# Designs tried in a protein design chat: VH-VL binders against o27280. Part 56

Target 1, 266 residues: o27280
Amino acid sequence: MDSMNVPEVLEIKRIVEESESVKTFIFSWDFRREVRPGQFVMVWDFRDEKPMSVSLIDPVRSEIGISIRRVGEFTDRVHGLSEGDLLGIRGPYGRGFELMGRDILLVGGGIGMAPLAALADEATARGMRVDALVAARTADELLFLDRLEAAGVNISTCTDDGSCGFKGFAHERLLTLEENHDMAAVCGPEPMMFQVMRILDERDVPAQLSLERYMKCAVGICGQCCLDDTGFRVCAEGPVFWSQELSRVREFGRYRRDPAGRRVPW

## First folded at step 20 (VH-VL)

Design ce4
Fold by OpenDDE, look of step 20:
Structure ce4 (fold): chain C 266 residues (1-266), chain A 118 residues (1-118), chain B 107 residues (1-107)
Amino acid sequence: as target 1 above (266 residues)
Amino acid sequence: EVQLLESGGVLVQPGGSLRLSCAASGFTFSDYGMTWVRQAPGKGLEWVSMISGSGEWIYFAPSVKGRFTISRDNSKNTLYLQMNSLKGEDTAVYYCTRGDYSYPFDYWGQGTLVTVSS
Amino acid sequence: DIQMTQSPSSLSASVGDSITITCRASRKIGHYLNWYQQKPGKAPNLLIYEASTLQSGVPSRFSGSGSGTDFTLTIRTLQPEDFATYYCQQSLSTPYTFGPGTVVDFR
């Protein structure tokens, strides 16, 4: 653990194409270094560094997976890599999800399904019943369906255009689903998470939500990921928060800070 | 002082198109999602559409999906509602209001009347 | 979609009276309920949000209560300016829906 903050240069073992814009990079991992669903790692391509959620935790194969959506220059470079190429990985960081009860609901949107997929694997391995609501703009953007199905997850899908499953948004679909969960884990765009959180609150379902904010140091020092008024650092106190914690965060679902520290509305 | 001023309401024929505007002042426009609510003559209030501060997140009532488009220009502090394929049942006073999924509708304009008739 | 109903549809009262309006949702909506006041020819005004929180600037004679499916708006010591139509609105999920309204007029 002493070397946790020093990037380890790892070889890309495999690359899984999840969708047109999302790839999962597989690395060998020494599980003496514990990693939990909901935690993130810093990925270094020897030019820049970005936080990425762990989407696969496989202690049997001694592998982890990092799912990356192509959204900018850094991710463009990473998406250009091949098996056998090298990346620097440091971490894991942050607070991961905590499993409780027997029945768990996962609600994910887009790339937000990455940490939830890892959580689903752990939950099912523990013998929990897992329901997953997977949301995306279109059918082609739905992630990890085959993997979730293989794990025994009961999947419900929704798409903005109705190309797969329920036509509409995750919070709308959630209203139509049965209320029998001991806890929920949520990850996706904050407008989605905010509205989903209200429904879970109404149902008195304990909920954990993972925030995707700009992070720089990952060790709670630089303050770039601080949430207004609370002092919460997404990289240290998060990225997974309980709904009660986020209810204290005024900016949640309303705005975020860009790399320059400017307020950006959702 | 928060102010919202709707404009563009006129008489149109069925199947016609119309664009409404809402000029906002007295607050940081981009910090708030905006909503359109309409009221048919002598009837109650009906939620029509909602748009987030950035404009990326948009929601519509089922009754107007596929026919109406909501947009905003934060540089001009203006909210828009493009209405296509108008029907008689679209006849209403259209209100611009500040509020979204995270805020109640705390400020309203005085509304603009849209009449769809042959 | 969540359907909203109100009772009564109309009521007559006098200045100084205490009145109660009821709103019901077709499903549980927690405390995600807002109340609005609308006078003839005017835009609606927010009175109460989150079932019981009084909007800034609204007189304390207005109060809201309830959770789940049943909600109430109470106006104590009715004033002349309180004669209007009142609407409830659920804010739990899109599409957001309003109650049909309750008209409060002079006795």
Scores: ipSAE 0.936, ipTM 0.966, lowest interface PAE 0.5, mean pLDDT 96
Fold by ESMFold2, look of step 23:
Structure ce4 (fold): chain C 266 residues (1-266), chain A 118 residues (1-118), chain B 107 residues (1-107)
Amino acid sequence: as target 1 above (266 residues)
Amino acid sequence: EVQLLESGGVLVQPGGSLRLSCAASGFTFSDYGMTWVRQAPGKGLEWVSMISGSGEWIYFAPSVKGRFTISRDNSKNTLYLQMNSLKGEDTAVYYCTRGDYSYPFDYWGQGTLVTVSS
Amino acid sequence: DIQMTQSPSSLSASVGDSITITCRASRKIGHYLNWYQQKPGKAPNLLIYEASTLQSGVPSRFSGSGSGTDFTLTIRTLQPEDFATYYCQQSLSTPYTFGPGTVVDFR
């Protein structure tokens, strides 16, 4: 294995509480291991290992940030850690986002804004115009708004309950937004991404969508991250896929598979 | 053979409440999202509400949002529509159909008539 | 909300005729359009989805075409069982709206 395949034990340098349920863990990072927006790392708490998206890529300060939503036993344990505690990190893995053109649309739902925040930093640094649709169930769960604004991103919001911005779902808000973008990047709950992808397809906007599937090896050898009947492995050919690739995937937006290979509907 | 059977349609007073059921068989119910579509007598079709296979993703037409709720019991292969604050405009045959945001509506029940009248 | 219209509202035809029904959306909807058939007193039946794909078991005399805002359902060699009301329905986004229907009557 090379250094990307063996976890490096790193000290948590800083913890940012992004919301009640989301924390960003910041580590010193040697950027000889390059990191691209849309790639992921495997986070090891010495009991279990889970893929997490990189949300901050700062080569100048030699820092990365990893945003983690509390959703289960592993993430509960990680959320209980403090600055100075240790985590294992291996990676990065996967195919990141590819930037094209001058105008990009970001559509993020919940924690899905994490990799898009990293992408927004890169896009604005390249001089692109960046529009972001930031979606959540409630206003308190909208992520990274101050950071996106500071980067010069044009933000639209929507919340299921209407507590901030448009009341409704991301795809419904998207119908009311400007249609002329050179590309889109989408990350969030898969039903949201499916419905957003349909609208972007109608507009002929090239879209890249970041999927999540169960992972074990993270390098494409174990088969745990495969999409049904396509030969795509989320950890190798993804996690970022083009919308044209996903339009042929019967599984996308409809179901996923658990670690035992059992079909689980959305 | 896929079968859907609605029940619970009755005459009800304006402002009243009613719960419709749809019994499903002949397919793995939890694998599919489900939808309610209604049709006022002599009129066209109106999409009402939609629920994903897990029950986690739920959508409503503006005309019923806040008054209706949709649910499913995957252990009993049953879809429900809870209708509150009923209005005369809610008078219709209510169909359950198999489909959601990701599938067209490919199988339909025979419908159950709800009449909202004093 | 995306408004759907249909033309004609009704037509009369004979067995063996070829007929055409038009559906128009109030905004571009790509290929995200479905067609349904409904006989009196019966539930609707899916004919075509995504503008042009025939549902399994639907006879090849049915065809759909169009994209954007304008769509067509064609029935060639009309059969006795085809006398019904036909609805289009957009599937681009919620709320999923139906057209008002086209009644195809036996002449």
Scores: ipSAE 0.785, ipTM 0.905, lowest interface PAE 1.2, mean pLDDT 91

Design ie1
Fold by OpenDDE, look of step 20:
Structure ie1 (fold): chain C 266 residues (1-266), chain A 118 residues (1-118), chain B 108 residues (1-108)
Amino acid sequence: as target 1 above (266 residues)
Amino acid sequence: EVQLLEPGGGLVQPGGSLRLSCEASGFTFSKYWMSWVRQAPGKGLEWVSWISTGGRSTFYADSVRGRFTISRDSSKNTLFLQMSSLRAEDTAVYYCAKWYIGRAFDIWGQGTLVTVSS
Amino acid sequence: SYVLTQPPSVSVAPGQTARITCGGNKIGSESVHWYQQKPGQAPVLVVYYDSYRPSGLPERFSGSNSGNTATLTISRVEAGDEADYYCQVYDESSDHYVFGGGTKLTVL
């Protein structure tokens, strides 16, 4: 069905409270429309539309989950919804993560763990060894720990305030880990991803990173998510990029464009 | 100039052994997964094996598993393929190939001919 | 094992458009890459990630992928385009690279 560009009105089947600021909304999904970890959907609350990563892919239950952090007016409205309420969903869009090898390192920060949680499920189902470095500002903001543990993921945590695990940032914790992996997947604050990518490159570990940018059309037409100097559209060429691709993107880790097209430093 | 050079091909008898080498230059060899791909005379491309950057993981086509061993030496920028128990059906041009984004191959060697014949 | 199916041959007149197909079960959900191989030469990557061209490749080469079929399109075909063309994917279930059987493009 090529109707992926028309929002489908779906009922919220369940809501999982992941943290004080993050909820996962569960929807019934027709898996004739394939979805991969790292892809995103456009969520429409009949007033506004925002891109959101898929955090749960369950073909057995015929469900997907979308994890949303409360950060603004749109997400405030969505967080006010209840089970049984309706949302418009169109997609999925973008390039998802690619899996290779026998072991993978996941490095996630905050809500960045959403797509990585979905990736972890897929990787473990395939029999891969999955190590996850889960980072957050505080212990109560660490996401999906129980879910990852249940999946058999080896978890390392770090928090800015030291309330759980390693005290410090993800890249600092990564420096203390000696083991290398066949590949890595990274998602979180862009400054974090920038530092993590540097370390992984020094260690000769191929890495994929998921970027967040302002997206409007999701189909590579409007150009709102275009990365400077490369012409990469995050919605079309991404949001998952190989480190080799991001090395060509000067703005990576430095700034992004806001809805008005202004440069906003990270 | 980015290139892969494959010396080591030749004629070998059935049951024999041969070690292929692939020398990389013009790029940071240690940062890329590497593969061997072969092509029998007048036939199509067949993937043989690939190895991770650190050599931690190796994978083989069913047709060569247990007989071929892929390895690498980063200090020498060299990829290896140790072939044993060679069969007539192993006769082919063997290419080394560099991994590219999306799991493609962007750089290929010119290939080396391995002929297995009595 | 994952199997990619290509037509054994395609013929096209100079200046016309050649289309080479690659079939596979749910190939539309896979990343497909294409290689050109001229006689006596190593393969050359001409399309990656379904539709992207490596630097240095002419815009005449394009690709698409949907459903069960990926397609390599060569517009304004030239005599120099005569070659064998192979599609390729990575099978995540087995961690194997998989090539199609190849298509011989003849320029009439």
Scores: ipSAE 0.931, ipTM 0.956, lowest interface PAE 0.5, mean pLDDT 95
Fold by ESMFold2, fold request of step 24:
Structure ie1 (fold): chain C 266 residues (1-266), chain A 118 residues (1-118), chain B 108 residues (1-108)
Amino acid sequence: as target 1 above (266 residues)
Amino acid sequence: EVQLLEPGGGLVQPGGSLRLSCEASGFTFSKYWMSWVRQAPGKGLEWVSWISTGGRSTFYADSVRGRFTISRDSSKNTLFLQMSSLRAEDTAVYYCAKWYIGRAFDIWGQGTLVTVSS
Amino acid sequence: SYVLTQPPSVSVAPGQTARITCGGNKIGSESVHWYQQKPGQAPVLVVYYDSYRPSGLPERFSGSNSGNTATLTISRVEAGDEADYYCQVYDESSDHYVFGGGTKLTVL
């Protein structure tokens, strides 16, 4: 456990351009530090450190992939790096997704597909039927479609602007899809996850949802990742929660917190 | 408040059949995976079967596959175990158990004894 | 066909600490749950996700899991802790639940 608390400086082995705004950075990884889909790492660019989704877990090649969307100063700097450049990585941290049963529905919005792509690989390797609803604002932002198809995942798409698949929000598309799955996994913008969770709950489909919160220590000491009302630490008791756990959390889907801890609307 | 009640145990001869039921109360039965777990006299716990929330997917221990059928009826908040081709080694207390986060069981019934003997 | 191994028995004096082990190949990568069963009673969940307690369980029950061994620890053991204890995992490859063989805790 103490090796996870200090960033290990790793060389970027490969970079995959997933879209104009998303790159996957691939690193060699010693799988004595096991990684499960839904766990996260802290990525350090020698100035700042941010939590990032693990999107590829490949013990055979001894590789992990970290998918990063360009959204600000930190991610702009990381997107400017090349193969052979260095990043610090701490982790993995948090609880990953748990799998049960013969089939699973994945509902991913934008970069939220990153941990779900890793989960899809694991689920298909176990022989589960995987259905994925992949959502984005536009067709150009739909992620991992070729990889999901190659893994045998049954894909439905939706885009806010209708440029690919169903025009509308993920929860609207979900209402038109098969209602019966053994379980579901959801990751994306929190308003989307809230609406999707409500539909899945009405259908009695047990769901796991991956939350994003501000993180500093990633090991549960600093309290920056805590959810209101429960004291759950997203970095320790999550980031993946069962919907049964989240039904007790007042803030889920209603507001978020900035780095100073202030409530801001979604 | 929250309960699982298992009527329906009894004595049966080898090769016979018996249907167990487990009535749930105090929680939303339809939202949870359910299991049967058994314990032979003086022995440890042995998982028998589990069923998905919609009842579409069922799983069985190797020792009972092909002889036992798990089912559920959400309108009656009831879990069932249809046992057939019973053997002496099926003699056990049978518990129903409710899924809990982490793939544990948080609520157990009191158990019902099934005795397979001539 | 994942196998969990527990010692058949553990004895401890009142007020001391009991440690009950659950061995499994790479069990540290599994979520391990623990049940207490007193004679004539149904099992009771005492630890889940390796180290968390259900509501109402005393803090003296705790758990850990790393490598090939998960451990249930009961500090300040009381006579009422005398029971059988079972570890359990879920094997994702078979979709089966797996229990250990059980450990009888005797409080002398």
Scores: ipSAE 0.818, ipTM 0.915, lowest interface PAE 0.8, mean pLDDT 89
Fold by OpenDDE, fold request of step 24:
Structure ie1 (fold): chain C 266 residues (1-266), chain A 118 residues (1-118), chain B 108 residues (1-108)
Amino acid sequence: as target 1 above (266 residues)
Amino acid sequence: EVQLLEPGGGLVQPGGSLRLSCEASGFTFSKYWMSWVRQAPGKGLEWVSWISTGGRSTFYADSVRGRFTISRDSSKNTLFLQMSSLRAEDTAVYYCAKWYIGRAFDIWGQGTLVTVSS
Amino acid sequence: SYVLTQPPSVSVAPGQTARITCGGNKIGSESVHWYQQKPGQAPVLVVYYDSYRPSGLPERFSGSNSGNTATLTISRVEAGDEADYYCQVYDESSDHYVFGGGTKLTVL
């Protein structure tokens, strides 16, 4: 594994307000440093550091985008920043998504759509047929719909309150869809991913899923993001896992470890 | 026991046809992408073709495209390779291989020899 | 098409460490897998995802991948390690699996 990298201080080039709670921060990027959908970067606001998925990869504009949901003190500070402000970025880290076949189903929930949006761009650029099931609690929390549509993605929406698309959860909507795909990529709330994975397995659709865990080093040294029993480190063996790998992870969809190492139910 | 069995090899004349089969056991065949990989005598491994789980998508090496057809029957746990317009350079041991995480192959058949000669 | 380059042969004395390289353009960004093949036998997966071992493989087998070179390392080489070794990737641009030319490891 690579040693821990020093953050590069980058200027926020542009901020896109995706929703009330989600902003995408755009940075200039030197693509001599390759980045793949599904990989993450460590974002440093000079006080704290958090892992964030790359949601935009634009080699033409030499830009990357990082989508951040406002959920705590760190993200509150970041959301208070403006264009021209500075952030430390190191990475990318982890395993990204692997593409195979001619058609792919994306299933995303909430901020989980961030890495999937980047994957959608790559898949469509390769000439793949991309279907996306985009889920959120409410219509105003659905992310990246315009981007996905512009990329030629076939979108199906799902909302808990029925304010847009199918009323219900992503796995419920998935059950109503009959068509299978060569493969699937999934990212969102872990309970959602767990149910979706089960359905995809029953349908014999190979799937990759992106997990979220508390991370510190991002280079597989500190063990903070280790999964029980398997010893998988989300930062090194993930965050993208094949469903076959996750089937070995007992805690998947059930609980996670908090920063103190205690089990916290989903 | 997890295994792949590959009957169907043999001697065939140039321009001829041959159908290989690979029968899977010990794992849920329908859940995995499958591939054919061949190895000419004294040469290295060469990927030939792969097929998606439902058979919706198939891919071929340039050397066999238009001549070979990969297919599968999940009800029989069997992978097939229909070879036509066979050439001397198609002479090889043909392996069926099971997809594994990361796009590796974790299970291989023992291989079946296909000899194309006049 | 994507090309993987391996040395045709590597020789090592028993108990020493063998290193087999696999070169490819920006291969460090790819997932590299390694196979061992003994005469008259089918290939066996020995390393996947650059550095991970399948169940049952000894710890003597390890892998690394960075830049333009992936490396299979076999420590404390035994006579039984004599075989051909192949690296492999998946080329997403063509949806082709790609194998290296293979390396014959001879244990002296």
Scores: ipSAE 0.938, ipTM 0.962, lowest interface PAE 0.4, mean pLDDT 96

